Miniprotein binders against Checkpoint protein hus1 homolog (hus1). Designs and how they scored, part 7

Target 1, 271 residues: Checkpoint protein hus1 homolog (hus1), of Dictyostelium discoideum (Social amoeba) (q54nc0)
Amino acid sequence: MKFKAKISKASILLKTVQNIMKIYNECICHITPDKLRFIIQSDFNDGMQVFCEIQRSLIFENFTIESLSDNEIQFQLDLESLRRVLQSATSNGVSDIFTNLTKVRGGPVLHFIIKSGTSGTVIFQDIPIVLLTAQQMAQINEPTLPDPLVHILLPNLKNLQKVIDKMKNISDCLKIMIAMNNRLSFEVETSSGSISTFYSGLDHPQFGDHVLSPDLQATVCVDIKKFAKVLHIHQLKPSEVVLCLYERSIIVHVVLTDIMITYYLPVLIKN

## First folded at step 2 (miniprotein)

Design ia1 (from I3 with K3E T7V L21F)
Fold by ESMFold2-Fast, scan of step 2:
Structure ia1 (fold): chain B 271 residues (1-271), chain A 80 residues (1-80)
Amino acid sequence: as target 1 above (271 residues)
Amino acid sequence: SDEVYIVITVRGMTDEQVLEFMKELFKEAREHGVEITVRVKTPEDAKEIAEKLKELFEKLGLKVEVRVDGKTVTIEVRKE
């Protein structure tokens, strides 16, 4: 097995890593000839899942990958370790970053070479990894869901994050309502009263041939702290962010140029 | 004693913190209409809260519509 590349657009990769690691510090990294994927599974983070997919050409140049399993490699990776490497590479001006898969003391590592253009400093860093087999990877699948009950495009994420951060101080449970007549509301309540914020004039995404009646609406409750963590993705300035409500979960689908991130959050059940 | 409680102030927020929160919501209203609804325990509390919020918005130079229906106070900022 062989993997080596020069990392381009390190700042975009850093911001992506910083955002997904707010959900959980460990992920599965899957590298194919076409894509780099980060997967956070529900097992270790109270039912949340993240599937992040990046076009290989955005992040890697001078790219080589060879494996007996269709030139794909996959491994468990500590995101905090990756964040530190990328932070070091981006903090001191222009740097060239090279990475390769190798062994140190008999164990597999993701090796990094950071060459500073301004200081002439060369830094070597290793992140220990756990290699996964193709069979283990084949068992990791993104959830298959029916059509959503309702869906909407979220308003400006940076401003929404400020609103949700204030509501987070009032209750741990966020009530989300989407109405297919271009309305979205957030509510938190206590024994002393409630506060609701209503948004109007929002757009609905198109799901191929699916057309939902404007009279449809649905309401779910989610953990507000988990929802707040998702909103940090505004730092990447996505072109489109879709919120979908289902009976047992919500999906936040984030669309960027050459990057797609899907967050799965469980719905809270009172009983 | 005139005791007026908004859910946010019950959590120890100052009047200044409530104002900053409202300002952030109103900035969003330029692109989208924003409606803030406050539900309280009595109709008398709702009327008192509505009057105080109206005074507060006038001081900020904001043009908003404040409505009272029973125990519910609605503040609506129109989409521009």
Scores: ipSAE 0.012, ipTM 0.389, lowest interface PAE 8.3, mean pLDDT 79

Design ia2 (from I3 with K3E R11E E24L E28Y)
Fold by ESMFold2-Fast, scan of step 2:
Structure ia2 (fold): chain B 271 residues (1-271), chain A 80 residues (1-80)
Amino acid sequence: as target 1 above (271 residues)
Amino acid sequence: SDEVYITITVEGMTDEQVLELMKLLFKYAREHGVEITVRVKTPEDAKEIAEKLKELFEKLGLKVEVRVDGKTVTIEVRKE
């Protein structure tokens, strides 16, 4: 196995890492000839998942990858360690950042070489990783879901985050309703009453042949703190954010140039 | 363009709980201009709540319009 690259646009990679690590601090990193993927799986009964895909050409130059399994490499990675390396490299001016897969004392590491343009100083950093086999990676699949019950484009995320931040002080459960006539609402309830925020005039994702009736609507409940964490993605200024409701989960699709992030949140079941 | 409306259901709420909710909405209403709808159990309660909410928002320096329809109280706050 061989992987070696120069990291370009390290600030974009840093922002991406900072946002997904709000969900969980460990991930699976999957590198292919055309993509870098970060996958966060939740095995602790919270059910939240993240699948992040970045076009390889956005973040890697002088790229070499070789493996017996279709030139793909995958490993478990601590996101805080990666964040620290990237932040160090992007602080105090411009640095050249090189990375490669190697071994230290028999253990696999992701090695970084940071060359400062201002001081001439060269810094070496290692992140221990856990290599995964092709067979192990084949078992890590993004959920296959049918068409959503309803879907909508979210309003301005920064403003939405402010609304949800106020609502999360009232209840742990957020009720989300989408109506296919351009309406979206958020509600929190207590034994004493409820508060709702309504949005109208929103757009729906464009599908050529798959047009849902304007009369369709659906309502689900999710953990409000988990939903609030997803909204931090506004810092990346995405071009589109799609919210899809399903019977047992919701999906938030975040579209940026050369980056796609999909969040899966479980629906809370109340009697 | 998108629009924002805020609905508050006060059925079973105490005056103090209603006040706490209004305080949480204050900054957002001031920034965005919102329509706030409050639902109560009786038309008499709706009139009383409308008066209290109007006084609260005016005390906070906001220009508001209050409407009562049966059990529903709607408060529109002018965007700053």
Scores: ipSAE 0.013, ipTM 0.420, lowest interface PAE 8.7, mean pLDDT 80

Design ia3 (from I1 with T7V R11E L21W E28L)
Fold by ESMFold2-Fast, scan of step 2:
Structure ia3 (fold): chain B 271 residues (1-271), chain A 80 residues (1-80)
Amino acid sequence: as target 1 above (271 residues)
Amino acid sequence: SDKVYIVITVEGMTDEQVLEWMKELFKLAREHGVEITVRVKTPEDAKEIAEKLKELFEKLGLKVEVRVEGNTVTIEVRKE
């Protein structure tokens, strides 16, 4: 098993890591000939899941990968450790970053070589990892869901994050309503009062062959703190963010150039 | 562009709490057109809250329209 590459867009990778790390500090890293994937599983984060795919060509050049399982490699990785390595590598004066899989005292590590273009400084850093077999990886599947009850494109994420941050102070439960006539609302309530924020004139994405009547609407409740964490993705300036409501979950699908991130959040059901 | 409407229902909140919430929301409203509706228990309460909000907006130098209809106060903020 061999993996080595030069990291070409370290700042983009750093921003991606910083955003998914807000959900959970540990992930599965899956490297294939075509893609780099980060997966945060529901087991560790109270039902929330993240699937992040990055086109290999965006992040890696001088790329070599060899394994007996279709040249795919997967391992558990501490995202805070990766963030620190990438942060130091993107500081002023650092230009070239190389990475490879190796062993230190018999334990597998992700090794980094950071070379300054001007100062001549070379820094070595290791992140301990836990290798996963192809059979273990086969147990890690992105949820397959039916067509959503309703869907919508989210408004300006930066402004939405500010609104949700204020609503978060009222209640832990965020009520989300989507109407297929281009409307979206958020509500929080207590015995003492409520706040509802309404958006109109939004667009709907096209999903397969499923065409929904404009009169359809659905409402679900989610953990507002979890939803707020998802909205930090505005830092990556996505071109499109889709919100889909299902009976037991919501999906936030984030589209960027050569990067796709899908967040799965459980719906809150109370007795 | 998309429109944003904020509806605030105030039952059991103090006037001070209502004003603080509305003050923060108006800072956010600067970037888009927003209509804010406040519902209270009585028409007298609505009139009192409208007067306090008018004073707050004048102090902030913000151009807003405040209307009272029964126990509902509607505030319209125009984006730049």
Scores: ipSAE 0.065, ipTM 0.532, lowest interface PAE 5.4, mean pLDDT 80

Design ia4 (from I1 with K3E Y5W T9V E28Y)
Fold by ESMFold2-Fast, scan of step 2:
Structure ia4 (fold): chain B 271 residues (1-271), chain A 80 residues (1-80)
Amino acid sequence: as target 1 above (271 residues)
Amino acid sequence: SDEVWITIVVRGMTDEQVLELMKELFKYAREHGVEITVRVKTPEDAKEIAEKLKELFEKLGLKVEVRVEGNTVTIEVRKE
């Protein structure tokens, strides 16, 4: 197998890595002719999953990929190591960054060549990886979910993060209610009472050909600390962030130009 | 336009529990300029809660406007 590319939008890739790394520092990196994907599995995250998809043309140029499995490669990658490489490449002006798949001391590595245009300095860095087979990758699937019970566009994420950070001090369980008449509320409760924050005037995204009745509403409970971690994505300034409620999970779908990030959080069950 | 407000529901709370809950929201309201509403079971409970909250804020050196309407207490906290 062979992979080689020049990284064209290192700052965007760095910001993306910094954000998903807040969920978990190990991921699966899946490269295809059309896309770069980062997948964080539920194994160490109490059921939380992240699927990040980036259009290849946004971050890779002079791109070569060859494999016996439809020219796709996949491997386990430490996100902190990748963050460190990208940070050093972007820290003091613009650098040309090249990456390729190779071997060091018999082990597979993702190799980086960072060429500084200002100083003429060339830096070489290696990230050890664990190659995955096509069969192993076939077992890693994005959840297939029915239509959501309700959905809404989130308000300003930076302001919402501040609200949720204050509510975290009161309870570990966040009750989320969406009403299809443009309303969203967040509630935390204790044995002594409850606190709710209400938002109105929010838009609903269009899902397929169906339109949900404005009288529909649903409420779920999630881990507030996990939800708070998702809200850090405001740093990428997404054009649209959709919250979908399901019976057993919630989805936060983040839309950016040529980048789609989907967070899956489990709904907490009453004991 | 987005509107934001905070509602506290008081159900069988002691005075101490109400005070602890209000301390957290006092800080939030001051920083963000939001209105706090407390809902109780009866108008008499609302009057009692309003008096206790006004006393608490006076002890903390903060002047607030507290309004009672039916079973609802509304608290406006002024940002310095």
Scores: ipSAE 0.075, ipTM 0.572, lowest interface PAE 5.4, mean pLDDT 82

Design pa10 (from P6 with K12E T13R V15T T17I)
Fold by ESMFold2-Fast, scan of step 2:
Structure pa10 (fold): chain B 271 residues (1-271), chain A 88 residues (1-88)
Amino acid sequence: as target 1 above (271 residues)
Amino acid sequence: GKVTIRVEINGERWTIIVEGLTDEELLRLMEEVFKEAEKMGITIEVRAETLEEAKEIARKIAEFLREKGLDVRVEVEGNTVRVEARKE
């Protein structure tokens, strides 16, 4: 197989990597002719999952991909290693970043060439990877869920992160309530009381034929630290962030131009 | 009973409803509010099950903010108590 490209918009890729790695440091990287995907599947005991999809044209130029499996490649990748490469490449001015799939001492690596325009410095970095077969990749599926119980567009994420960060210091469990009459609330409980933050006048996403009654509402509990990690995505200034509640999970769907990130968080059983 | 605190910070508003706060929890909330108040003016509207409870909560808030060097004014408006603080 063969993969090589020049990385464009390295700052956007860096911010994306910084955000998803807060969930877990190891991911599956899937490259197709049309898309770059990062998939984080936590261990069974840590049920958070992330599916990130980026249009190939946003991130890669001078792009070549060849494989016997429909010109797709997939491998396990350490996100902290990728973050370090991208951060060094975006520091101290503009640089050209090239990447390709190769082998070092018989082992597969993702190779990077960083050419600094200002200093004339060329840096070579290798990230060891674990190649996955098409059969192994076929076993990695995004969860299929029924229609959500309720859904809502989140308020300004930067402000929401401030609120949740304060609540995070009080309790490990966050109660999330969505009412289909444009209301959203967050609550944390202690043995001596509770603190709730209320939002009203929010919009609901316009799904196709998934029409929900305005009388519907649902409440779930999630790990507040995990939810707080998701909100860091405000740094990418998404155009739309949808929160969907299900009986056993929640979904946070983040929409940006040419990037789509879906976070799956398990619902906690109340103590 | 439920206590509602509406805080306006940095020109934006958010509402916190507090129920059964301990003195320790109230102090933690005040320490966080103070960090923002140093940068700007802050308005806190205190509501409780009774006006007497709201006054007591507002008094504690005002005392904390004054000890941190802020100029604090307290006003009673119907069933709510308004606390306004600003850098001296």
Scores: ipSAE 0.000, ipTM 0.198, lowest interface PAE 18.4, mean pLDDT 80

Design pa11 (from P6 with W14L E32W E36D)
Fold by ESMFold2-Fast, scan of step 2:
Structure pa11 (fold): chain B 271 residues (1-271), chain A 88 residues (1-88)
Amino acid sequence: as target 1 above (271 residues)
Amino acid sequence: GKVTIRVEINGKTLVITVEGLTDEELLRLMEWVFKDAEKMGITIEVRAETLEEAKEIARKIAEFLREKGLDVRVEVEGNTVRVEARKE
């Protein structure tokens, strides 16, 4: 198997990595001829999952991939290690960043070559990885969910993050209500009082084959700290962020140019 | 009792409903609402169980905004009190 590429738009990749690593530091990296995927599974982090897909052409140029399994490779990767490499490469002027899959003392590594345009310095960095088989990858599936109970486009994420960060100081449980008449609310409660933030005039995305009645609404409770972590994605300035409520989970679907990130958060059940 | 505060700032609409509101809590709410105001057009509507309660809350909001250097106008509309603030 062989993988090599020059990393373009390293700042975008860095911001993407910084955002998803707030959920968990270890992920599965899946590289295909068309896409780079980062997957954070529920087994390792209280039922939260992340599926991030990046169009190959956005971040890789001079791209070569060869494998016996349809030219796809997959491995476990430490996101903090990747963040450090990308941060180093983007901190000092313009740098050319090359990456390839290789071995160091018999162990597989993701190798990086960082060539500084200002100092003439060349830096080599290795991230140890754990290769996964095609069989192991086939068992890693994005959840198949029915149509959501309700859905909505979120308001400005930067402002929403500030609201949620303040609510986080009051309660660990965030009550989220979506009404299909363009309304969204967030509520936190204590024995001494409550704070509810209401949004109106929001849009609804087209989701699946179903057209939901404007009379429909649903309310769920989620861990507010987990929800707050998702909102850091505002740093990437997404064009569209969709919130979907289900009986046992919520989905936050983030759309950027050539990047899609889907967060799955469990609903809190008080039993 | 239930208090509803509607805020329009920088072209954004935010509706806040609160219960058991103290002066300290109101001040903290006003500070995080105001923190990101780069355009100085702020409109706040206060509704409470009584008009007198709404007036008292609006008075405190107006004092906060005036202290931040904004020009503030307060109007009563039925059982709602409207506070408009602008940078000079």
Scores: ipSAE 0.017, ipTM 0.445, lowest interface PAE 7.7, mean pLDDT 83

Design pa12 (from P6 with V15Y T17K E25L)
Fold by ESMFold2-Fast, scan of step 2:
Structure pa12 (fold): chain B 271 residues (1-271), chain A 88 residues (1-88)
Amino acid sequence: as target 1 above (271 residues)
Amino acid sequence: GKVTIRVEINGKTWYIKVEGLTDELLLRLMEEVFKEAEKMGITIEVRAETLEEAKEIARKIAEFLREKGLDVRVEVEGNTVRVEARKE
């Protein structure tokens, strides 16, 4: 197998990595001819999952990928290590960044070559990886869910993060209610009272012929600290963020230009 | 010439190879290494084209880490210079 590329939008890749690593510091990196994917399916994360998909052409140029399995390559990667390499590469100057798969001292590594355009300095960095077979990758599936109970477009994420950050000091459980008549509310309860934040006039995402009745509503409870971690994505200034409620989970779909991130959070059964 | 710096911090290792190493770049690399420390032990191994060059680079690394309040030991092993730093 062979992978080699020049990294085009290192600052965007860095911001993406910084955000998903708040969920867990280790991921599966999957590279195909069309996409770069980061997958967090960690059992150590109390059932929280992340599927991040980036159009290859946004991040990679001078791109070569060759494998016996449909030119797809996958490996386990430490996101903190990747963040350090990208942070170093993007700090204080214009640099050309190249990456490839190779071996160092018999072990597989993701290799980086960082060339300064002004000083002539060249930095070589290696991140140890664990290669996965196509069979192992085939076992890693994004959850298939039925149609959501309800869905809505989230309000301004930066303002929402400030609200949720204050609420998480009050309770570990966040009640989320969506009504298909353009309403969303968040509530935390204590033995002495409750605090609720209400939003109205929000839009619902448009799909083909699948339409939910405006009379539908649903309420679920999630871990507020996990939900708060998702809201850090406001730093990437997404064009659209969709919240979907299901019986046993919630999904947050984050839409950016040539990047899609989907967060899966388990619903808490006991309030 | 090429310089190889092996960094071990918080149980993880990084291999950094540099061509055209400058004092400014070395300081930036050390700042990044220090930022990632969870106030645990740091081990850095320096290899260069000559032992004298490796010693000089290690000396600068040791000075940086001492200024950050760490206890630093420097040891020569063949053509490699090892710098160990800990908070006491």
Scores: ipSAE 0.000, ipTM 0.355, lowest interface PAE 14.7, mean pLDDT 83

Design pa13 (from P6 with K12T W14I E36W M40L)
Fold by ESMFold2-Fast, scan of step 2:
Structure pa13 (fold): chain B 271 residues (1-271), chain A 88 residues (1-88)
Amino acid sequence: as target 1 above (271 residues)
Amino acid sequence: GKVTIRVEINGTTIVITVEGLTDEELLRLMEEVFKWAEKLGITIEVRAETLEEAKEIARKIAEFLREKGLDVRVEVEGNTVRVEARKE
């Protein structure tokens, strides 16, 4: 087994790591010849899941990967450790960052070499990892869902985050309604009142030949704190963010050039 | 009694419905709304159990916005009182 690469665009990788770690600090890292994937499973995070996929060529140069399992490598990784390495490498001026899979004191580690272009300083850092077998990885699958009940493109995420952060002070349950006539609303309520925020004139994503009727609408309830954590993705400045409602979950699809992040949140069932 | 306040800011509509509204609660709401508006145009519609109650709430809203330096107009439209504010 062998993995070695030079990290390109470390700032984009850092921002991606900072965003997904808001859901949970540990993930599964999966490296293939074409992709780097970060997976946060529903365990230990109240049913939330995150699947992040980055095109290998965006972040890795001088790339070598060899394994008996189709040249794929997977391991458990602490995202805070990775964030610290990337933060250190990007905050001290221009640096070349190299990484490889190796062993230290008999245990597997993800090794980093940070070379400063200005001072000639070289820093070595290790992140301990837990290697997973191909069979263990085969058990980790992104949920397969039917067509959504309704879907919509979210409005300006930074402004939406401000709205949701205020609504968090009122209730733990966020009611989300999407209407296929370009409308989206959010509501929180207590025994003494409610706050509703309405958006109109929003676009719907183009999935293919099957278009949903404009008369369709659906409403679900989710944990508002979980939803608020997803909205931090505005830091990556995505062009499009898709919200899909299903009977038992919601999905937030974040699409960037060469990066796709999908968040799965459970729907709260009442009465 | 029941009070409904509808706020339009930067293409977003916020509707707040409460069983009762104290002056302290109204002040806190207006401080948040004003921060969000960033001194851009803001339209507020007030409805209450009686038109008189809606007028009193709208008067307090108008006073708040004028103290913040905005030009404010208040109009009665049916059972709703509309407050429009713009930077000078």
Scores: ipSAE 0.207, ipTM 0.700, lowest interface PAE 3.8, mean pLDDT 84

Design pa15 (from P6 with N10D K12E T13V W14Y V15T T17E L29Y)
Fold by ESMFold2-Fast, scan of step 2:
Structure pa15 (fold): chain B 271 residues (1-271), chain A 88 residues (1-88)
Amino acid sequence: as target 1 above (271 residues)
Amino acid sequence: GKVTIRVEIDGEVYTIEVEGLTDEELLRYMEEVFKEAEKMGITIEVRAETLEEAKEIARKIAEFLREKGLDVRVEVEGNTVRVEARKE
């Protein structure tokens, strides 16, 4: 196995890592000739999952990958360790960052070389990893869902984040309603009161081969703290954010240039 | 009682409906919504069960926005109170 590259756009990678790390600090990193993927599984996240896909050319230059399994490499990676490496590299001003897969003391590591142009300093950092086989990777599948009950494009995420952060002080359960006539609402309630925020005039994404009736609507409840964590992605300034409601889950699909992030959150059942 | 607030910030429009909150709780909620929008123009329309209640809520919102350094204008329009805030 051989992997080496120069990391370009380190600040974008850092922001991406910082955002998905809010869900869980350990992920599966999958590198292919075309893509870099970060996967956060539901096992330790109360049913929440993240699938992040980055075009290889955005992040890696002078890229070499060789493996007996279709030139793909996958491993478990601590996101906090990666964040520290990237933050160190980006906070030093002009820096060249190189990475490669190697071994230290018999264990596999992701090795980093950070060359500061301003100080002439060279920093070496290692992140221990756990290599996964192609068979283990084959068990890690993004959920295949039917068409959503309803879907909508979210309003300005930065403004929405502020609305939702305030609603967290009222209740742990967020009621989300989408109507296919361009409406979205968020509601929180207690025994003594409620707050509802209504949006109208929103667009619906182009979705599949089927057009949903404008009379359709659906309402679900989700953990408000989990939903709030997703909204931190506004820091990446996405071009499009899609919210899809399903019977037992919601999906937030985030579209950026050369980056796609999909968040899966479980629906709370109310008795 | 039920209070309806229509907010227009940075080209986005949304409506807040509040039931069972005190004026102070409502103001704390609005504070977070407005905090980063202080540099943009904000237009708010307040409607409540009575015009007097809407005026009182709008007065408190206007005070809050003025304390943040915004130039605030308040006008009564029929059954609603309009608050317009702009950075000086």
Scores: ipSAE 0.152, ipTM 0.654, lowest interface PAE 5.3, mean pLDDT 84

Design pa16 (from P6 with T4K R6I V15I T17V)
Fold by ESMFold2-Fast, scan of step 2:
Structure pa16 (fold): chain B 271 residues (1-271), chain A 88 residues (1-88)
Amino acid sequence: as target 1 above (271 residues)
Amino acid sequence: GKVKIIVEINGKTWIIVVEGLTDEELLRLMEEVFKEAEKMGITIEVRAETLEEAKEIARKIAEFLREKGLDVRVEVEGNTVRVEARKE
């Protein structure tokens, strides 16, 4: 098996890694001829999942991939290690960054070559990885969900993060209500009352050929700290962020040029 | 001349190859290395065109790490100079 590439747009990749690692420090990295995927599974994250998909051409040039399994490679990767490599490469001026899959003392590693344009310094770094088989990868599936109960486009994420950060200091549970007449509200309850923030005039995305009635609304409760972590994605300045409510989960779809990130958060259910 | 610096931190190996290293460039490189190794031991191997050049670079590295509060040992092994540092 063989993988090598030159990393373009390292700053975008760094920001992406910094954001998803706030959910968990370890991920599955899946490289195909068309895409780079980072997957954070629910097993160790209190039910939270992240599926990040990046068009290969955005971040890799001079790209070569060869494997007996449809030219796809997958491995477990420590995101903090990757963040450090990328930060080192981007912090000291303009650098050419090359990466390849190799072995060091019998163990598989993701190897990096960082060539500084300003100083003539060449830095070599290795990140140990755990290779996964095609069979193991086949067990990793993004949830298949029906049409959402309700959906809406989120308001300015940076402003929303400030609101949620204040609410986070008051309660652990965030009540989210979407009404299909362009309304969204967030509520936290205290022993002395409740605090609510209301938004109106928001757009709804088109989902298939089915239009939901404007009289429809739904309310769910989620862990406010988990929701707050998702909002850090405002640093990437997404063009569109969709919030979908389901009976047992919420989904936040983040759309960027050649990058799509989907967050799955469990709904809190009182028995 | 050409200088090769090998840094081992937490099972990761960094190999740094430079041609002509200024004191400012070395200091910046050591700041990056120290951030990665703040709570762990560091092993650095220095190789240069001459043993004397390697010793001088290792001396500067050792001074930097000692100023950061680490216990530093410097050993010569053939044509390389090894610097081992750990928190007191």
Scores: ipSAE 0.000, ipTM 0.255, lowest interface PAE 17.4, mean pLDDT 82

